VHH binders against Putative cysteine-rich repeat secretory protein 14 (CRRSP14). Designs and how they scored, part 2

Target 1, 255 residues: Putative cysteine-rich repeat secretory protein 14 (CRRSP14), of Arabidopsis thaliana (Mouse-ear cress) (q9ljw1)
Amino acid sequence: LNMNNPYLYHKCSANQGEYKLGSLYKKSLDSGIQQLSKDNEVFRGGFVYMDHTDPNGTLRVYITFQCRGDIYGSHCRSCFATARAELFKRCPRDKAAIIWYDQCFLEFSSISTGGKINYDDNICIDTARARPNAKTHTGDDSVLEFLRLFENLTNIAVTKRNNFVKDVEKPALYAAGEKRFGNKKIYVMVQCTHDLTPRACVECVNHNVRQFQDCYEDKPVGLKKGARVLGRSCNFRFERYPFVNAKTSPNYLKF

## First folded at step 1 (VHH)

Design b7 (framework vhh_nb_b201)
Fold by ESMFold2-Fast, scan of step 1:
Structure b7 (fold): chain B 255 residues (1-255), chain A 124 residues (1-124)
Amino acid sequence: as target 1 above (255 residues)
Amino acid sequence: QVQLQESGGGLVQAGGSLRLSCAASGFTFSSYEMGWYRQAPGKEREFVATITSGGSTYYADSVKGRFTISRDNAKNTVYLQMNSLKPEDTAVYYCAKVYEITYDSSGEYYYDYWGQGTQVTVSS
């Protein structure tokens, strides 16, 4: 039973304005979220993008929800319940808002977001916990190995299907794995939202990898701790410790 | 309170057919994946077939082409049509509500609610 699902970040989007309590927008939003909460196919597959309307069909709300690619069923549903409660608490009247937890994210917007890479509001997060005696790689080869590792992982994410989701015949847009560096291992993950094409997923991940290099002046593999870049459309993560369930990760790789 | 009740099992000669039914209650049937599993004496329970809420079907290699899973959401019932039965198909057949998976330090856990089972015996 994995109960670790820390809050990571949230953003209330002021640029789309606020809705009034009791408004048609609020009714559409509540209806969409309630419909999502009762759909077991969403939690089995780990993703939904909804274009939801009020009863009159006049106001649209766009809702995106995704669980990390190794999280399905009850843990995915639990993450949704937590994200829903906290998002409305933190952004009580905003027409657009997003919240990230370790195991899922939830977003709503009055503007259509489906199928588009969103480069806004990416966040760079360092793992606060450092492991003692972590090996530090030196030289240009360390950076090149890091880049090759994520290139290989992304290629798997956009080509291999998800064996745990039988209803979708597209690439998983998720891959995770581990690679040994001497006597130490690095653990890695990439994921894109399922509304993206494989090409858009590659473009999104490449942007996040470039942003990571800009966020930190030290070499990524030279860090004694892991890091990640979270975005609306994709994320990547590496750690010096295992953080995904290999048994439920589609296309888990040992490099 | 989830209830699954299987029926339709029995004794049949090799090459014969049986249709199993599973009546479900206590949950929103149309929203859940439903499946059939079987267990022969002295063996572990094995997957037979599943049908998603959207109607997609998946089968174990040993039954593909011979068994057909279907559902009737108006009747809250899932069916298993078994044709060309073989002695090797002899087992207790269980209806399952495919619900959730969870994780812990020991690995993954699949949560399926199971019925009481119905015996299928195929004579040679």
Scores: ipSAE 0.000, ipTM 0.114, lowest interface PAE 19.6, mean pLDDT 77

Design b8 (framework vhh_nb_b201)
Fold by ESMFold2-Fast, scan of step 1:
Structure b8 (fold): chain B 255 residues (1-255), chain A 119 residues (1-119)
Amino acid sequence: as target 1 above (255 residues)
Amino acid sequence: QVQLQESGGGLVQAGGSLRLSCAASGFTFDSYAMGWYRQAPGKEREFVATISSGGSTYYADSVKGRFTISRDNAKNTVYLQMNSLKPEDTAVYYCAADEYSGWLFEDYWGQGTQVTVSS
C-alpha cells in the first residue's frame, strides 16, 4: 500500500483580512494550534473543530482539522505537522486559510464555520496522466450506475458508526470501497467533517457529485482515470487504483 | 496480452482521403466500444470518433460529415474513413478500446499512426 501524502491545494482567504505581527489574533491562533498539537484524542479520532480564545477570552479563532477516515495516530499527527508548517508559510498573515494534503486538511478562520456546509472553496482535481482531451458521451445507464454507487456509499457514511472510535454513537461520516467493472476495479471514497449532521453531510456530498459533472464542461477531460472534489465540509474521490487503507477504514465495502 | 495496432497513416494532399485501420487482439472485441483520438504537435489529445459494441457512432464536431467510423467484428478491426482532409487534420491518430460500455475509462490505447495533410 502506498501511503504517500502529497500536497493538493491551499487557499488564503483575503476576505477576512490580515493579522499584525504580535497581535492577539496571532497569539490565539498560535495557542490554539499548539493546544491541538498536544491533544492525543484529536489524532486518535481524526477530527477537531475548536473555538479557541486568548487567555482574556476576547478574540476567537476557529480551527478545523481532519484526517482522511483511514488515517489515525502517528500518521494523522504527521500530516497535521506538515499541514501546520506549510499553511503558515503559504498564508503568512491571513486571518483565514485552508490547506489540503492527501491524508488531512487544516483550516483556521476568524468567523465560525462549524455545522455549516461550505460551498465557496471547492476544488476539482482529476488524476489523468495521459489526457484524452475530448469529452465522450456515456449512456444514461452508466451515469445512473455512477450516481447510485455514490448514493449508496453516502448512505453508508451517514448511517454506520466508526467502530475504530470507542463509545461513539455518531455515524462515521466516512465510507470507502471498491467496485469491479469487467477485469478492472474502481476505488471510491466519501467523507464529511464531523461538525456536520448526517443530513448536512448528504447535502454536501450530493452538491460535490453534481459539481464534479459541471467542473469539466468547458475543458479537456481526463476523468476516466480518477477524480475528486475537495471541500472544507466534504469531499469525494474515485480512482482506478487503491488509495485508502481498507484495514483501517471503518466502512470499507466491496460492491 | 491486449494489443491495438494502427495502420493506414501517411502523407496526403488537402482534399484527399485516407482509411485508418486498428487491429485488436487479446480481448473480446465484440464487447468493446472502439474509438479514435488524435494529437497534433504542441496540442492535447482530442476525441475524433467512437463506435459502440452495438454499432452506434458519435463524432467530434470538427469531423462530422467528413469522417466515418466502422467496425468489422469478424476481423477484430475498427476503421476510420477520412474524406476531404484539411491541413488541420494533421496529427498522430490513436485507437482506443473502452471495456465497460462507456464507463468513463478508456482501457487500452494503440501506439498511434501519423497523418500529414499537405496544403
Scores: ipSAE 0.000, ipTM 0.179, lowest interface PAE 11.5, mean pLDDT 79

Design b9 (framework vhh_nb_b201)
Fold by ESMFold2-Fast, scan of step 1:
Structure b9 (fold): chain B 255 residues (1-255), chain A 122 residues (1-122)
Amino acid sequence: as target 1 above (255 residues)
Amino acid sequence: QVQLQESGGGLVQAGGSLRLSCAASGFTFSDYDMGWYRQAPGKEREFVATIYSGGDTYYADSVKGRFTISRDNAKNTVYLQMNSLKPEDTAVYYCAAPTYLSEWDESSYDYWGQGTQVTVSS
């Protein structure tokens, strides 16, 4: 459907410092990224969290990559290639960095990040200023209706399996769908990184929904034309237009 | 579909220079990392250098400061400039690229060229 994969945001994390070119850290990072690039299972499943070390055993690099839950195969690999190239260009010597595109994100860190909810560096993105402008937004939408919708979607994400991934019995940690609000239709998505437990996924999404309201405190979330909160551990998105490929979305829902 | 063709190897005296080339086809070259590996007689294949799609480079410690990897995306070609060659650099040099395979294709996950022999005499 929509093949667009726009750049969204990136962050170079100064807190972990810089590596020297040719260092063991850079060698481990490059080796890990190269190994990931050759692993077809990553792009079939859409997620990897890897802990990579050189033979010396004391320096570790942690790499997280995930494609949006409707993106697999060659499209997922394409997003990885773009994210990799841009991340090293934008954060040339940082020991930790993250970059988000519409269809994937890539992170590396010298500190273990797996299985932990990360609330640092969450980004609120608001599309309410699209034409027509925000003041003409109308409808029967309410904050409570939007919050209930995301609660329902999150419950589905943590209970339903991903039928597009072979021989996996765990929940998809992804759900997407559409719902009518008066004369308008809303398209929604929730996703957590697969290193999280279902319970941690619920906690992450609930935090991001609350953070979104704090980011846009002058206007209720239910009255926006479209918005998302991006995080390393989870994200949610709603729009007034279809943005996921329903044909490749596991258990796509019509509310 | 993906093909890699190396050229530029040969016999050279210690302290000399050679430039290797690798012509690539069958994939979107500009989106991929390109690398050079070598295999000395009786040894395992070892990493030499890589150039990322974004232009960054990384070198094995044994060649750092002597070899330079570069790419020309318009020509789908990656180069390895080898200076101050030593007898221990004697090896078959291979160009390598990752590939995107069809969902139904379970063949090898990366492509290697046929290799080009570099011999450094003392």
Scores: ipSAE 0.000, ipTM 0.118, lowest interface PAE 19.8, mean pLDDT 77

Design d1 (framework vhh_etentamig_d1)
Fold by ESMFold2-Fast, scan of step 1:
Structure d1 (fold): chain B 255 residues (1-255), chain A 122 residues (1-122)
Amino acid sequence: as target 1 above (255 residues)
Amino acid sequence: EVQLLESGGGLVQPGGSLRLSCAASGFTFSSYAMSWVRQAPGKGPEWVSGISGSGGSTYYADSVKGRFTISRDNSKNTLYLQMNSLRAEDTAVYYCAKRYTYSKGWYYFDYRGQGTLVTVSS
């Protein structure tokens, strides 16, 4: 496993306004984050969506945190600590903000974000930010296999359970794998947040695949280099190199 | 700009055949997978068939498999759809599309032509 956990992106929402320093909103947000940080089950399971209010029930804050499906325990906790510190530094006083790292994301909002697909916070990232090289080149002949691979992964993510978590009947909403194309190999992952139903997860991933191709307008959509689409509700990623730990990855597949 | 122009539609009897063409311009045709999508009156779009940039891989919806054949001529920047054994249910406007998916759950396209009407009746 490469333990590198690079910062990917963050977004501060101006649309929900700002809280005042020392306000009840800030105290409620800090309290919620602090309570989350002490919950060992969050880092073992890799996901939480919480609705936290002040003692009087006047102000409500919604907090979402998820680690990549192969990351749990101490590594998940470390990513949370990093995301927490950086999110408040980058989005001072915003009532809503989200930050993504390679191994996790953290979001807070004054408006309920759970159980619904969020289309507004999606971003496209070329994760293989290097000058083009011949080694990673592949023709458009693989694009149909690429689409089939993501469809297969999504079906597995919404049907198979996470065998690393005890007594869970719900599907993992996560799958990863690899497929060989001649002398080249691609590594892929799909993941949804656990507040979504399996059906919503499929809809989210399908939308993100459309958004991904729109990010590369007038360019071939062949498998020339890695990329991902990040969203609050789901994400997918592909690379020309392995990026998940197959030993800790539920539902890891070799196609 | 990217332009796609479909032709070859018309009125045909059940059991008949038609060959659709799509002339592409404004992009490197051979570098992109192409597809055919149709929309019947009062229905949503249905992906019909797809072909890789080189022409080496082809895919079909179950409803047309064995009856339709997709092909391309990269030297002429032209996409084709040979339709055989046509049925009344094949009546639709057929669109040439630059971006697509091979599966019902993944219907989408970014560049689409103006369409050509295929009517199967009698």
Scores: ipSAE 0.000, ipTM 0.134, lowest interface PAE 16.5, mean pLDDT 77

Design d2 (framework vhh_nb_b201)
Fold by ESMFold2-Fast, scan of step 1:
Structure d2 (fold): chain B 255 residues (1-255), chain A 121 residues (1-121)
Amino acid sequence: as target 1 above (255 residues)
Amino acid sequence: QVQLQESGGGLVQAGGSLRLSCAASGRTFSSYAMGWYRQAPGKEREFVATITSGGSTYYADSVKGRFTISRDNAKNTVYLQMNSLKPEDTAVYYCAARTYVYSSHWGYDYWGQGTQVTVSS
């Protein structure tokens, strides 16, 4: 089982402009990130959305962090430390930026995004295209079977609790599993940020599945070796190899 | 929307004790994680202690064993019991509230106005 945490993508958001080094914005951002880094409950639960301000409430920074739903504790904290260091290195003065690793993502922004689906900067990553000599095939029936699989997985994500986290009554907004397609297995995952309602999570995932089809118009979704869509509010992934830890995954299923 | 009001600060001799209180107004106090932060003259604001909605506590190394954070959900109040105070503990102490995944909804950081603690040698 592969527990590597590779860098996936980052975006420095030019639309919000840049801060000056030593500015109040930078101080508020650094303070918010530092407070998050010292909060063990964030890394046990795997999610935070925070609105951090100076003592007078005059400048706000919004920070979102989430670990993949099978990643908790020290591994989640390690991913945060890596994401933090790399985000400021890659986006040195941007007021808004996001970075994705295999096991977590970290975002900051000067505008409030909590509780709303954000479709900005969704990115399609295709394992088959990333590998030289990767085999790809075409056909329509496997696409329908693939879409039904993700519909089922999404329904589980928005209905079942995370039994690894106490005192939480909300659905996990995460599910993963495996299914046989002919002589091969496919491994699948869906996850939404915990600020979303179950209904918003369903809408977010459905949008990302439709976007994936548009990203790869010349090749049907269900016939690739592996792919994912990374979004600010939700993501989904499938591979032809296991990538999540089934023992720490809430709602892990064999279809 | 929540508002926080600190009290209990003051002047105390080294080795003494103080108990800070933070009264929260608004609904859903029990769903918030509550924390204490401090800012000494000329320094950055630093973490002191936090207590989650489920009652787990975490402390900065500089205060562990001397300070105790607790909460009373019936009174919508969080407390910081400070024992064996040192001159280095002199700071404005701020109360903060945050919603985590362990509570039933997401939310924002909310801050009080702060209360001054001065520890004389």
Scores: ipSAE 0.000, ipTM 0.167, lowest interface PAE 12.6, mean pLDDT 77

Design d3 (framework vhh_7aqx_2)
Fold by ESMFold2-Fast, scan of step 1:
Structure d3 (fold): chain B 255 residues (1-255), chain A 124 residues (1-124)
Amino acid sequence: as target 1 above (255 residues)
Amino acid sequence: QVQLQESGGGLVQAGGSLRLSCTTSGFTFSSYAFSWFRQAPGEEREFVGAISWSGGSTDYADSVKGRFTISRDNAKNTFYLQMNSLKTEDTAVYYCAARKGYSLYTHPSEYDYWGQGTQVTVSS
């Protein structure tokens, strides 16, 4: 399998219990994943939320898959293949689990999750975590500029449609861009799962931005080397280097 | 040390207007998002309106949309609720609330700091 998709994090949810190998739950899960793997529209559009049952309609599994908003087609499918293979290895027998890669995430659950914000198991990832001696300067102006940037980006994500997908009427729930801070550039992205309403997307991103501030004791986030908050319903990311493909990114902006 | 204090409440006739103010101290005002909530007699606290930390985004409950306007004045460390076309149903204790960051949350549990409340009574 192609391991070129960088692994970020996974969570095996113990609260829904475990299935037995060969069980109807496992058969429903495998069938749903297999059906998803054959759906070219999923990889063209970059999102699916589905419920799937065994052939008798006895057990239902809920599956969410999304590629980052600049990733589509074969690259999206590649990330799915990696996520599929690794999720079952890392979370054997769990009825609910999620795995995140740079280019996509895959989640399954025995409980319906569609259309609702899920703040459980959000994780802060800091690009500078390997260098604890890096100094961070505190300043209200840097924090305000950073927050304003994500406020503007979120507003774009919830108002502008994805022009790369002709038949989609709703907003993209994705936006990315770049902004100069002095002699440095910062590259930013926000994305919500497509089952959310625009209002829910705003609430989700606001929560993740606040969680990021709490993770780092409200230090000026714009002066960090790069970070993100991964969530089940939305995520945001910033880096000191370009990480999204601007040519395939809907709503890419230069601030 | 952090304090929020409401003012501007009182008695007003239906169809009238009131402007509520919330003066703040003990934190960096420009880093906070602000909201107004209200609580009618015998009811839970409900969302009225919110303004983002930058002032670039606002949100309102459907029952007040088009009648109420939230605004902020960073130079005065104060934010406001302009209430127009008041109805008897708007009678409640109004609370101001603050949360650090870009928060436009509509749920009371998401807010860090609260005022003591100011009574608004709208007579028929």
Scores: ipSAE 0.000, ipTM 0.288, lowest interface PAE 12.2, mean pLDDT 81

Design d4 (framework vhh_enristomig)
Fold by ESMFold2-Fast, scan of step 1:
Structure d4 (fold): chain B 255 residues (1-255), chain A 122 residues (1-122)
Amino acid sequence: as target 1 above (255 residues)
Amino acid sequence: EVQLLESGGGEVQPGGSLRLSCAASGFTFSSYAISWYRQAPGKQREWVSTIYSGGSTNYAESVKGRFTISRDNAKNTLYLQMSSLRAEDTAVYYCAAKYSTIWGNSYRYDYWGQGTLVTVKP
């Protein structure tokens, strides 16, 4: 299985200002992050949203961490360790910051983020790495088929449970799969943060799928070798090669 | 049913000691970080101490060296050993499982007890 975990993007959110080293904000942030690092349930489930106070209980920080829906246990913990180290290195004094790796993302903020869609700083990433001698599928039907595919995948993500997390009645907010286009396959994934309701997850993904067209000047999906839109509340990805572990992916489908 | 039940509060003279207990039920206690908070009359709730699932601890500056937090996972019980008590330690003390994982839930869950009163008076 492909366990590559490349850095994708980060954003230091200057609009919330900076903290001073040694401040109550920094102590609260460090305390919250340290607690997450020691909590095996975070890495077993692959998601946490934390509303954390400083040691004096007066200043709050909000921390979100999620692993890609096929990544659990030691690999999820490893991604957290990398994201933690790199985020504080890249955004050394910002009160709000986010970093995305292929297998996880980590965010902190001084403003409550739980349960709400955040469209700020969505990032479009085009995958330039194509298979040798690959031919692109192009046509009007490919755009509609692409949109229907992600609509179907999103519906599955918000209705089907995560079979790897027992005794939980809520939907996985994650789905992945593959679909044949003639003699080629595409591989697809959608995921929302678990603080969202199913309805909010649908809204988030639909927005990001529409934003994809704007990012790439309305070019047909078949012209691309792979792409994703990363958001703070949800993301989607497609590639011409398999990128998720189907055996550990809840709701993996062959369309 | 999830429940946190504090006990051990009472009246004590300055310089005295008390041990608070928090009995937990209805969740996997050993997997959670559990904290003590307190609220003095007319003041906001204040964090006192946290013990993590791995056994490491943190303390508020005002209680360092005087209070010791501990846990017994076999008994699903959290403790706070308080020594060298001062009038300023007078408060209702709350047990909290504040750092629950979200997991398959849409929102984080916080569990709080009803509190136990500690009065330090001469």
Scores: ipSAE 0.006, ipTM 0.192, lowest interface PAE 9.9, mean pLDDT 79

Design m1 (framework vhh_7mjh_2)
Fold by ESMFold2-Fast, scan of step 1:
Structure m1 (fold): chain B 255 residues (1-255), chain A 123 residues (1-123)
Amino acid sequence: as target 1 above (255 residues)
Amino acid sequence: EVQLVESGGGLVQPGGSLRLSCAASGFTFDDYAMSWVRQAPGKGLEWIGRIYTSGSTSYNPSLKSLVTISRDNSKNTLYLQMNSLRAEDTATYYCARDLYEWGSEDYYGMDVWGQGTTVTVSS
């Protein structure tokens, strides 16, 4: 596995305000993060959503952490350590914050976020950043094939179990694969957070695929060099090059 | 064993025409876009054009009036037809297998190259 965890994006939420140093919120947040850091099962399974309270039971913090579906164990733990350190450095007093790395994301919030699709703070990342005068792919029938590919991949993500996590009796909510697309081989991935139902996962990915098309300057749009949409509840990615470990990806597909 | 072999080069008079061929072997030819690239003596590579699996073509705008690219998938062969040749068209001509980006007009996606065939335009 590639141990490099390139930083992708972060956001400190202004809408929930700031906590004061020494506050009950800070004590609850620190306690929750510390509890998560000692839980070996979180890194084996690659996901946690926790509702954590201060010792008096009066104030709650909600913490979400997920590793990319091909990342487990020590590599997942390593990404958590990096995300933890960087999130508190970048958002030192914010009551809500999220950070994404290539191999995981970490979020905390004072408002319950579990079990519902969250469309806030979705970000489109283009692997080859477009210049203001760059030509966009237009009139390309590849858009239909691209949409069909992600529909197929999403259906697999919500139906097949994760063979690397035997204790969970539900679909993996993750799928990855490769397909020759015209004369180009592309590599693709979809993933939802494990607090979602299969139906919610489908709805989340479909929304992000529609948002992805709207990220481009013109329509119809063609397939770019590589891109992803990062979201709290789901993400998808495609590239010209392999970026997941096929041996540790549940249900890796060659279309 | 993946291989591309160009043929058809030689001496041609100014204003003349020439057709180059490129024979492909060791891979599924009809799954790939194919490109032609040339290099004049002592100069860099210049992309000529690409033909997609559909048979559609894309050309370097500075060269499109001079050239036509075609392919015959039943023979695993790529062609470059050149007309109205000038002394400045003297170069080694390469065919290449093209893993292009959609809308790309360059040679960066090319992963297999032929050995080249030399075209000399002189009286």
Scores: ipSAE 0.000, ipTM 0.098, lowest interface PAE 18.9, mean pLDDT 77

Design m2 (framework vhh_7mjh_2)
Fold by ESMFold2-Fast, scan of step 1:
Structure m2 (fold): chain B 255 residues (1-255), chain A 122 residues (1-122)
Amino acid sequence: as target 1 above (255 residues)
Amino acid sequence: EVQLVESGGGLVQPGGSLRLSCAASGFTFSDYYMSWVRQAPGKGLEWIGRIYYSGSTSYNPSLKSLVTISRDNSKNTLYLQMNSLRAEDTATYYCAREGDYYDSSEYWFDPWGQGTTVTVSS
């Protein structure tokens, strides 16, 4: 019936310690999150990086929120509401925490995270492992073919504008598509956080593709049934089934 | 009690290499971002780089070609590898546990170690 926000993963970052309830850090965090929740442009554009201070301007908190590039408006806002509620329940008092849903992620930190690639807490999710007796596709798939596909998709993400947002000249840093591999079809997506430069986005995606290969050394990328690498700065995903809304996805391609 | 003890400094010739160590105790080392900072004689503090608990690193762009930061969480030890040392790299080197930031342009570290001195001279 109703679309929900499927939970993927969360991380409470112990390395930054805990804040005290009622502290200036908590007040900065709460006011930043509340300000974000009232900003209609965040949910229209699908991204914010916020450098927020307590009322005296003395203690900073950094908040990053992004919706998947095919998710806008009420669906993006719904994912934010879910992420907000769940993150504070799962990571009470942590100065830094992140939570990922299929449609968005929300992060806060006491340390500046914007404009730089962050590989901390990247996770590999392999959908091919969901059924251990699932049939592998034929040897027509290759690492080289998948690398070329993601290279092409990444180039589109860093060169083409978001055609759903008028009067914006910046690249979307998002692209999705589909391609046939032998007798099967693959669905692909790449996305970087909008604080990154195009060059940093390319670097981030290339690193995550390599990390995926390291996570699953027993099988090359091209032989997997489906997988993703979730990161703070970028992610990529492929599946043997459609997972993005092509109608609302900028730069959707049929290869 | 939180303690950071740097070691490995000394006299090194220009073009040489050196590895500094920082032994941490009194806290869960694997839970913290760690940084290296240096101070040349008569000058201010210069941030060298950071290592995340995951092992990922972020460097001062002015220094990144010269240094590598690593950590061994099983030994509660932080490392700074320095290559192609020059006279201008003469400084006292500190390791520091990262803390709260009140201004994104500033670095806040608490606590600091006692430091280890590197002298680059022929």
Scores: ipSAE 0.000, ipTM 0.107, lowest interface PAE 20.7, mean pLDDT 77

